# Ledger of designs, part 3: VHH binders against Probable 3',5'-cyclic phosphodiesterase pde-3 (pde-3)

Target 1, 352 residues: Probable 3',5'-cyclic phosphodiesterase pde-3 (pde-3), of Caenorhabditis elegans (q8i0p7r281to632)
Amino acid sequence: RYDTRELDTDPDLAETAVWSFPIFQMSRKHPQTILSRLTYNIFQQAELFRIFKVSPIKFFNFFHALEKGYWEIPYHNRIHAADVLHGCYYLSAHPVRSTFLTPKTPDSVLTPPHPHHQHSSIMSQLSTLELMALFTAAAMHDYDHPGRTNAFLVQVEDKKAILYNDRSVLENHHAAESWKLLNKPENHFIENLDPAEMKRFRYLVLEYILATDLKQHFEIIMTFTERLTEIDVQVETDRLLIGKLLIKMADINSPTKPYGLHRQWTDRICEEFYEQGDDERRRGLPITPYMDRGDAQVAKLQDSFIAHVVSPLATAMNECGLLPILPGLDTSELIINMEHNHRKWKEQIELE

## First folded at step 11 (VHH; from j4 with T58Q)

Design m3
Fold by OpenDDE, look of step 11:
Structure m3 (fold): chain B 352 residues (1-352), chain A 123 residues (1-123)
Amino acid sequence: as target 1 above (352 residues)
Amino acid sequence: QLQLQESGPGLVKPSETLSLTCTVSGGSIRSTDYYWGWIRQPPGKGLEWIGDIYYSGQTYYNPSLENRVTISVDTSKNQFSLKLSSVTAADTAVYYCAREWIDTEGWPHFDYRGQGTLVTVSS
């Protein structure tokens, strides 16, 4: 079903090292296989097939089954999953100016960062198992998403909400159902892990998926900020925290993308919100803010989202040197794009 | 095969509003992947992008025309429309409706386009 030679020569997949990855172009070409194709490329780049002796057959069985389980809805679809996966790869693979690796020279002399400070990647600091868990979690994190919020599911007493006691309903659902899928014999691409590795793998995957719940957004940022001076990449809990930041940043990365990508993601998420609003209306429920199709406030929504959700995380990561800065730039591309996009929305608000 | 067809009056008086409708057949306007746009070509001039709309109703306009342009979509009829107010002789052009995809930088590209309709602004 899959031709690995074709995948290895795919010009779109060659762009995985670029933040402006043409995700929608790839989706139009491969509407049913974008996630499995991208996952294959990333696993190859990280040598995960070789290291863990991953069966290509079981690999493709799983990730194709996974992407088929994503709904054909505007935003939380297989394209979004692929985008988050790409984000995790990009943020982990590129060199960063991590303050955690700068030897605390006792002498307070602000020696100008020697131009030769060897920037290391986050990828180089994580174990291969942690990487595989991160990428797998990224692909899984919105599996079988119904295009409704946790709040909506709780409000209407959805079966999922009842099952998970109104606690991170969607994230628990995504994690549980995707893992069931992985445990099918034909999909079990982690079969060569030893029992200890398997347990750790599962633990990491679950932690990463659950970290995408926006209810935990500020708590995770605060935890990171409080530990900033003590963060040690040799400590497993600190590596886990860094991984959580990566997948969270990837999950909300739209404002940090070039305008063309940001525009499209914005339109897609708004449509999905409107669909929820329509559902709320039909049920006689109050319409959630920004989800009324008849009262579209896209610019205000994005302004608020960027200011209160994306910027705090991006800024925290940038200040600690976790965001990549390309050669020739003084600032991370993510920050540049975010500021540009945010400015455009503010201008729009002024015109309204 | 996707087809787009422009319809509306070919003659409009100065200061009046130009109104056109695009009917889409062979595919649904309710596409998550594409936008629906209007472009025009004045006599002897190049193509000018007027604006586009997402099927959710979000619009994007050329800044030079923004104050005069209104684009709307009717998903139930698989149509989208253009209104251009306060027309002058400068608005005389062949008008096209098109399906658009947006690149990473935000530029519109057209993969399907109607045959076009000439709209003349004259007293």
Scores: ipSAE 0.912, ipTM 0.963, lowest interface PAE 0.5, mean pLDDT 95
Fold by ESMFold2, look of step 11:
Structure m3 (fold): chain B 352 residues (1-352), chain A 123 residues (1-123)
Amino acid sequence: as target 1 above (352 residues)
Amino acid sequence: QLQLQESGPGLVKPSETLSLTCTVSGGSIRSTDYYWGWIRQPPGKGLEWIGDIYYSGQTYYNPSLENRVTISVDTSKNQFSLKLSSVTAADTAVYYCAREWIDTEGWPHFDYRGQGTLVTVSS
């Protein structure tokens, strides 16, 4: 049982709009409730309880059951789910410089065009239903993750790989199982949505979760880049695309965090990878690159991940003005941190 | 109830290798949330961080010592160890093992520490 009075006054939760949010310190304070606590705070800040008449009881029933279903594995656990949710909130809550997110001012022959751009947040341009779907999807997105990759599950013919025909195996599993959990009457915090809202919410949640499959990474970036000059926030599919960028950036955020956070996420994913490599060895399979604990290649893995996965997304978002730039900085702190962490890994490669 | 205890020789000759072991009891060294570190305090000086290790084997070292330091972990014995090579009189200190958490900037903070063991470097 949660006490909303405690949650409404928790000073640690007052810092949720800071990129360097101390997720591990917060998790150590609340090891079984970090996801529920953070989700509650974010739903309150976006006024989702009021707007959608969300029952706090059913809300906590669902999010507690959800976080309990995350495994006690090093990386793909409830802390990661909370971290991705925090990233979605941060990236949506701050003003961004993108011109396609600001309302156009009407022009007339008698009045000149508005002479300067006012910064809007992505949150202010999305509907409240879209926000609720994004934050809920972030919390769900890795539910019941076993600490193994899609490729591994396909290779060993896991029941999930057979069920989903090798396509987005884990992401489909996360979506299906978390949705079943949500549909239990005691967990159904969206019960007051009308039928159209319910169908739209489900569609959005599924689209956001499936977007986290890295096989779709470059397709999503390319789709965004190709339509950038035509993007219109009045169009629902354009808002969906922006939301996909947010959850994707949040899902792979650690190289864009201060070093202390990045280091911890790196050590955690490496151990989880080594557990898969150990499993591959036991099965007589070739050990997947970077997953052999007897041949650690951490700096090379991180260099490749940053250069080929994180930087393409972060740079695309930064160049079109979708990353927050806080007062006093010349560029997004995500870019600053990513460049700093990338240099550290490159230097380590030179020493090895 | 978590306890850390240093063990190893208290006297080391110059140019040789200082070797210490930390035994963890009342908890597991296989901790997702914590690192295992070594600190020292030379006579009359403050604490100096030497380095730490994650249970996977990943190490982090003080740059001033990194060419001489090796930290290792043996999860089956619930132990981690320190080796400091090419010692001089400047390495005389009380050596502590500790459990660490890492802040957002990357600085270690210690919540459990051993009693310490004096290691003297002398001919």
Scores: ipSAE 0.731, ipTM 0.902, lowest interface PAE 1.4, mean pLDDT 91

## First folded at step 12 (VHH; from m3 with G37S)

Design q3
Fold by OpenDDE, fold request of step 13:
Structure q3 (fold): chain B 352 residues (1-352), chain A 123 residues (1-123)
Amino acid sequence: as target 1 above (352 residues)
Amino acid sequence: QLQLQESGPGLVKPSETLSLTCTVSGGSIRSTDYYWSWIRQPPGKGLEWIGDIYYSGQTYYNPSLENRVTISVDTSKNQFSLKLSSVTAADTAVYYCAREWIDTEGWPHFDYRGQGTLVTVSS
């Protein structure tokens, strides 16, 4: 089913180092296998197959089964999962200017930061197990998504909402069901981990998936901001926090992408919202704001989302030097794109 | 195989509204991966992008034509349409409907296109 030689020569997969990764182009070429293909590439780049003696057979069994479990819905599909995975890889792999990533040498207190301080990547500061957990969590984080919000599921007393007591309903569902899938013997690509590693791996995967719940968005940002002066990458809890920021940023990254990608993601999410609105209408429920197909407010939706959700996280990360800045640029590409896209939406609002 | 076919009047008077319909067959307009576009080629000139529409109804127009252009979609009929108001001789062209994909930078690309229909603006 998979030819690793073909995967190793895929021109789209060669672009994983760029933020403008052609995710939709790859999806059109590989509509059923985009997630498993991208995951393979990232695992290879991080040498995870070698380090953890991962069976390629079980690996592909799992990730193909995983991507098949994503619904054919406009936004929360396997393409989105692949995009989040790519985001986690990009943000972790590139050098960053964060000061807490440099070991404090006793002598460094007296010497002004030499302009040539070698920037380190977040990836270099995380363990290989933590990286494998992050990438796996990214692939899993929206598994079996029904294209409805937590609020909707709670409102209609969905079985999942009841099961998880109206708390992070979708995130718990994604984590639980994807883990069950992983535990099948044919999918158990982590079989060579020792018991302690297995427990830690599960813990990390769960923490990362649950961190994608937007209800925790500001709490996580606040925690990070409050600990900023004391952040130590030698401390496991701080590494976990950094990992949470990465997957969260990746999960909401659409406004930080070039306009062509952002446009497509915007149209997809709006369609999915309209489908929920249609469902609400059929049920005689109030239609959720911005989900009425007959009253499209796309520019206002995006303006609000960028201003109140994306910008706070991106800004916090940028100020702490956690966003990559490419050579020749003064600002992170994420920030440049976000500002550009936001400006376009504001202009659209003025015309309406 | 996906096919697109333009239909509408070949002659329009100045100041009137040009109206065309594109009928899509061999595939559904309800595609998450593609947009549906109108393009035109005036005599002796290159192709000009007019605008596109997503199956949800979101539209994007060429800024030079934005005030005169309306694109709509009817998913039940598997059709989308073009209206261009206040036409002049400059709007004389072969008009094409096309399936469009967008690259990372937002540029339109066309993988399927109709045969085109000549629309002449004349008194």
Scores: ipSAE 0.922, ipTM 0.968, lowest interface PAE 0.5, mean pLDDT 95
Fold by ESMFold2, look of step 12:
Structure q3 (fold): chain B 352 residues (1-352), chain A 123 residues (1-123)
Amino acid sequence: as target 1 above (352 residues)
Amino acid sequence: QLQLQESGPGLVKPSETLSLTCTVSGGSIRSTDYYWSWIRQPPGKGLEWIGDIYYSGQTYYNPSLENRVTISVDTSKNQFSLKLSSVTAADTAVYYCAREWIDTEGWPHFDYRGQGTLVTVSS
């Protein structure tokens, strides 16, 4: 049971405006409710309850049920879901220096109170329906994750891999199961959307969740880069593409966080990988690279992940001005943190 | 209620290896949210972080000690251990095991700590 006054005034949740939001400290304080608390706060800040006439009762029914359905595994748990949601909020809410986003007077429902006129936020360029879809998709995006990779599920011919024909197996599973949960009458907080809004909302949520399959990573980056000179935020498909960049950056954010956060996410994903490797050993399968707890390769994994996955996305977003830049900095703190963390991993490889 | 208890020899000869074990009770060492740490307090000095371990086996050590420190975990016994090699009189201290949470900057914080055990390095 929630007291909305408590949530409306929680000083810890007032810190959502910083990239280094202390997600693990917050989770330790609220271990069963971190996702629903954060989602409520973000929906309130974006005025989504008012705009879409969202029942707080159905809202909490859904998001509490959603976060209970995340497994108690080291990485792909409700804390990760909350972290990705925070990332989507942070990246959308702050003024950015993008050349294709036209500056305008802030929309009170889409932009924090009174950012000055010089730069606009991504949030101010998206519709409120698109924002609700993005934040909801972020919360849903790993629902019922078993702590195994798509490749593992395909290899062992898991029922989900058979059902989805080896294509975006987990991402389709997350989307389908979370949507079924949402459609229960007691959870259906979007009941007041008209039919066109409902159809659009579902389409957006599915597109955002499916975009988190890393198999689509470089295609999405390339599509954005090739369209950069033609991006028009008045075009729905261009706004969708921008939203996909936001959820993708948020989903793989760990190397762009301060070292204390990055270290914790790294140790968590490594243990989850080792659990898969143990399962592979028990099954008599070859152990997947990086997943053998008896042959830890953490620095090599992180170096490769940063160089080949995170940096291409973060750099593309930074070079076109889509990442927030704090006053007094020459570039985004995401880039600064990523380069710092990457250097530490490369130094560790040289010592090994 | 979580409790941590240090055990091991209280006297170690110079150049030998200091060995301590911490037994965790009232909770599991297989915690996703916490690290398991060794800290020490030499006579007349403040607390010094030696290193920590995640239940996966991943370790992090104080750079000033890293050449001599090994921390290990045995999840089946709910224990973790410290070995400090080539000890000198400077290693005389009260040694504590602790549960650690890490802030966003990477600094350790300890919410549960053992009583401590004095280890004296003397011939």
Scores: ipSAE 0.745, ipTM 0.907, lowest interface PAE 1.3, mean pLDDT 91
Fold by OpenDDE, look of step 12:
Structure q3 (fold): chain B 352 residues (1-352), chain A 123 residues (1-123)
Amino acid sequence: as target 1 above (352 residues)
Amino acid sequence: QLQLQESGPGLVKPSETLSLTCTVSGGSIRSTDYYWSWIRQPPGKGLEWIGDIYYSGQTYYNPSLENRVTISVDTSKNQFSLKLSSVTAADTAVYYCAREWIDTEGWPHFDYRGQGTLVTVSS
């Protein structure tokens, strides 16, 4: 099924270090294996196979089974999972401002990067187990997504909504079902972890997946902001918080991508929203805002999403030096792209 | 194998509206991976992108033609259409419909294209 020699020499996978990773091109080449291929590459780069003695057989069994469990729907599919995984890798692997390694002062937090400042990667500050948990959680975080929102599932009294008491319905579902999949003997690539590591691994994976619930979005940002002057990467809870920020940013990263990628993600998410709207209509329910195919408001949707969801998180992360800045640039590529894309949507609104 | 076929009148009078339809066969227009594009080639000139549409109905137009162009999609018929209003002699060209993918920067690429249809604008 997989040839690791081929994967190790795949030129497409060599581009995982760039934010503009051509995720859709890769998907077209590998429509059924994009997630498992990318995960393999990232695990190799982080030396997770060696460190945790991961069976390649069980690894590929699990992640291929995982990606097959993603539905063929417009947005919350295996491509999205791969994109979020890529985002987590990129954000963790690149050097960022070393504010985490120095005592925090109000002035130090607000001071822009200095040319003489030494930068380190978030990856270098997290344990290897934390990294494996983050990447695994990224791949899992939308497993078996039905292409409907939590609100919809609650409204129609879906079995999942009932099971999880209308609380983070999808995120709980993703976490529970993907973990069941992982626990199958043929998929159990974490078999060589000791009991303590296994418990910690599960804890982290669950925390990361649950952190992707947008209902917790502002709370997590506020928690981070309030602790900003006290953040210490030597503290486990702070590392967890940082990991949550990474997966959250990766999960909503579309506006921070180059326009071509952002455009495609926008069209895909809108179609999925319209499908929900159609379902709501068929059921005689009120159509959720922005989900009416007959009243498309794409520019307004994106304006609102960028202004109120993406920008607050990106800005918070940027101000504390968590976003990578490429050599030769003064600003993170994420911020540059976000501002550009947001401006384009605003211009579109003015024309309407 | 995917096939695209253009259809419509080959002659249009000045100031009238050019109307073409592309029929897609061998595959569904309801594809999440691709856009559906109209392009044209005037005599002695290179290819010009007119616009594209996602199967959801979202359109993107060439700014130089945006005020005159309307692209629509009918997923039930596996077709998408082009309307170009207020035509002049400058709109005389071979018109092609194509399946389009876009790169990370948003540039269009075409992997399947129709045979093309000549549309002449003349009184």
Scores: ipSAE 0.894, ipTM 0.953, lowest interface PAE 0.5, mean pLDDT 95
Fold by OpenDDE, fold request of step 13:
Structure q3 (fold): chain B 352 residues (1-352), chain A 123 residues (1-123)
Amino acid sequence: as target 1 above (352 residues)
Amino acid sequence: QLQLQESGPGLVKPSETLSLTCTVSGGSIRSTDYYWSWIRQPPGKGLEWIGDIYYSGQTYYNPSLENRVTISVDTSKNQFSLKLSSVTAADTAVYYCAREWIDTEGWPHFDYRGQGTLVTVSS
């Protein structure tokens, strides 16, 4: 079903190095295989097939099964998973200015930072296993998403909410079900990992998926900020923290994208919210703010989301030099786009 | 195959409201991938984008027309409509409805379009 030669020459996949990756264009061309195709490209770029002797057959079995398990809903679908995966790749692969990514040479304590500090990528600082876990987690992080929030599931006493004791219900569900899928013999593309690597891989995948819960958003940012001066990429816990930041940023990246992409993601998430609002209404529950189809407040929603969720994380990452800055630019494209998009929403609010 | 068809009056008096409806067949307006657009071409002029709507009801308008334009969608009828208020002779044009996709920069592209309908503004 997959022609690797075709995948290697796919013009859309050649654009994985740009933040403005044409995710929707690719989805229109490959509505059923966008995630598996993109994952293949990224694994190839990171040489993960070679390093871990990954069976292409089992690889495609798993990721195709994975993408088929995403629902045909407006936002939390396989396209979103692919977008998050792309985000993780982009943010990890590009050189960044972060000072804690440069190995402190013993002699560097006495020498003023040479202006030509060679920018290193986060990818170069993570182990290959950590990278594979990050990318896999990105693909898995919203597996079998029902298009409803944790709060909704708790409110209606959904089976998942009961199972996971109202704690990170969706994230636990995504992690557990996707892992079960991975453990099927035909999907077990990690079969050549040793037992220690397997255990570590699972641990990392779970940590990354669970980190996407917005309830942990500020805690993770605070932890990072508090440790900023002590961050050492030689320390596993610090690498894990960095990985969590990447997947979190990728998961909420819409406002940091060019307007055309941001617009489409906004409309999709709003529709999904409206569907929840409709369910709430049918059940006689209070409609969650911003989820009433009859009282659309898209600009206010986006303003709030950007100001209170996206901007804090993006700013924290930017200040520590974890966001890529393209040659010729003084500021990260993510920040430029976020500010532009946020301004547009503010202007819209003023007109309303 | 997806088809779009414009309907409405071909003559509108100055200061009145132009009203058109687009009927979509061969596919559903409830598509997550596309927007539904109104476009017009005045005589001797190029194509002008008026606005578009997502099936959720979110609208985007040309800033030059924003104060006069209202686009709505009826998913139950598989239709979307255009209202243009306070029309003048400058609003005389062939009006088209279209299915639209947006590129990364936010520019509209049209893969399906109606045959168009001439609307003349005259006293």
Scores: ipSAE 0.920, ipTM 0.967, lowest interface PAE 0.5, mean pLDDT 95

Design q3
Fold by ESMFold2, fold request of step 13:
Structure q3 (fold): chain B 352 residues (1-352), chain A 123 residues (1-123)
Amino acid sequence: as target 1 above (352 residues)
Amino acid sequence: QLQLQESGPGLVKPSETLSLTCTVSGGSIRSTDYYWSWIRQPPGKGLEWIGDIYYSGQTYYNPSLENRVTISVDTSKNQFSLKLSSVTAADTAVYYCAREWIDTEGWPHFDYRGQGTLVTVSS
């Protein structure tokens, strides 16, 4: 039995367009259903139910099954999946100042002088199929994550590492298992896509999920930076590249959030790391750097992650105008928050 | 039903260390969603946040007290503890342990609190 009136009118879900969306407060209210609730709201706002004739029953069957398959581990859980989905929505929905996106213009604005130039959103430049693929991939992207790194799985010769030949082990696992789940008839909310749409949707979902492997991080940034002067939103591979930037930024968003959110994600990832370090100790393996709960190095970890991973992506997107700049701000709040959080970590290191 | 109970000496001599333990029952201290806090209320004054701890052991302290405060957690006993060193009469207060959730700005909010224990600092 299904009743969407509660979801359509939930005032807490009305704030999905805010970067500081209170994901943890929402999860405490709906601990088992945060992902399906958020996905429903976003699909509604993008009109995906109407456009693709999505069965609400199969939709909820799939997304409930998907969120149940996330483990009860500190970081790589259903809250993270929902957080990445929210990030993809936020980054795509707001107007951005990029010169390679087509500005929106009024139909009959010649009588008055042209006093306003309206910026386009990334969402307005992507096809609706590409949007559905991006949001679905965000929800799927860490499905069945065990709270261990690719390097750990390779070192212990985990069956997944053997299957995928040590290459993007987890990301291939997430994609394969979530797709199998989607293909069950009771979950197959994409049943009304025609064959060409289905082939394209699958390709896009796989590309977005695989892009979240941090091994590909700098190659994706470099490819974008080298293409920047030639980017054309009418070219499918350029739109795909932009979508990859969105899911990557959303996946590593925590340093770009207000401190209260960043602190909570940091504490969660550190505990998950310490659980891997405990496992390494039990196995007689060397403890991976930053994963020894007896030798916490949180500030150094976060300083390095921001400086070498998050900042390169965020600044590349900001410099070409791909980050929203909301009314009343001089730059993206992502940059403002990241610089604030980075200063806090650097100062903590100096106080030793 | 989650319950928090403070325990420890009610009298501490000046310059010594105040030591309290909070026992959590009806729920696990190994909660990914919550932090575990110490707060106090000096006589005639409002509540003062002392600090909190995540079950991993990561701590955050009130800057005005941080050079004297140690908060620790023992997940095997479902307990967390406060040590406040070099106490003076100004540290006389009712001490509470609490479960905390943190908002997007970073402010603590307390949804469960112990009954409190009076700790008096005197000779």
Scores: ipSAE 0.633, ipTM 0.872, lowest interface PAE 1.9, mean pLDDT 90
Fold by ESMFold2, fold request of step 13:
Structure q3 (fold): chain B 352 residues (1-352), chain A 123 residues (1-123)
Amino acid sequence: as target 1 above (352 residues)
Amino acid sequence: QLQLQESGPGLVKPSETLSLTCTVSGGSIRSTDYYWSWIRQPPGKGLEWIGDIYYSGQTYYNPSLENRVTISVDTSKNQFSLKLSSVTAADTAVYYCAREWIDTEGWPHFDYRGQGTLVTVSS
């Protein structure tokens, strides 16, 4: 049972706007309800209950059912879902320095020029429907994940790989199963959306979830960088692209977190990888690189991941001013943490 | 209800290897949320963190000891172990195994600790 008065006053949830939010400490306090509690807090802060007349009962029915459907595996569990949701909130809620997010107004003609550093949040530029879709998609995005990669599922001819014809197997699975869960009448917290809003919400949720397939990673980054000089927040497809950057950055956030969080996520993903490698060995399959627990290559994995996956996205977002820069810092703490953690991994490789 | 119990020789000769085992009962060592640590307390001094291990086998060691320390885990026996090589009288201490959680900055915190075992280094 949830008590909204308790949740509205929970001091632990008051710090959701901090990048170093202690997600693991919070999950230890609320191991079965971390996702529903965090989603409630974020929906409340974005005023989504008021704007869309969301039933708290159906809201909690859905998000609790959702978090129960995440497996008890080391990485792709409900804590990861909550962590990605938190990342989407943080990245959208803080003012950013990007000029294409600052609305141009005729007020500059009527008012003397002043070097005022007016910063808008990404949240202020997205519609409230787009925000609800982004946060909901973040919570859904890994629903019913089995702790195996798409490539593994394709190789072993898993039922999901057959169903989705080897294309974005897991991401399609997450989207389809979480949507079916949402459509149950007792879970349907979006019941008060009008038909146009409902159609748009479904489209956005699917687009955000599918964007988390790393096969699309560089295509999304390239599309953004090629569009950068033409980005217009009044264009729906440009807002969608920005939202995709947010959920992608949140999904791979660990190297941009303080070391204590990064280490814990690293140890968790490595164990999940080793479980796949063990499964591959039992099946007589070649062991996937980095997934052999008898030949741990953690530092090399992290160096490669940061250099080839995380840094390209984080740097692209930072250079155009889409990452928050908190008071007192000259650059985003995401970049500061990433450079620190990357340096530690490179130093470890030199010692090996 | 979680119980940690150290076992191993209480006397070790200089230059030899100190070897201890921690048996975990009342809970599984295959815990995604926790790390398993060795700490020690030399006579008249505070606690010194030696290192920790995740159930995957991944370790992290106190830099001052890292060249002499090996921590390992055997999930089938619900145990983890410490080996400290080339011991001297300075390694005489009460050795504890502990369950650890790590904060956002990376500092270890111990919520369960064994009773400790005195290991004396002498000839």
Scores: ipSAE 0.609, ipTM 0.865, lowest interface PAE 2.1, mean pLDDT 91

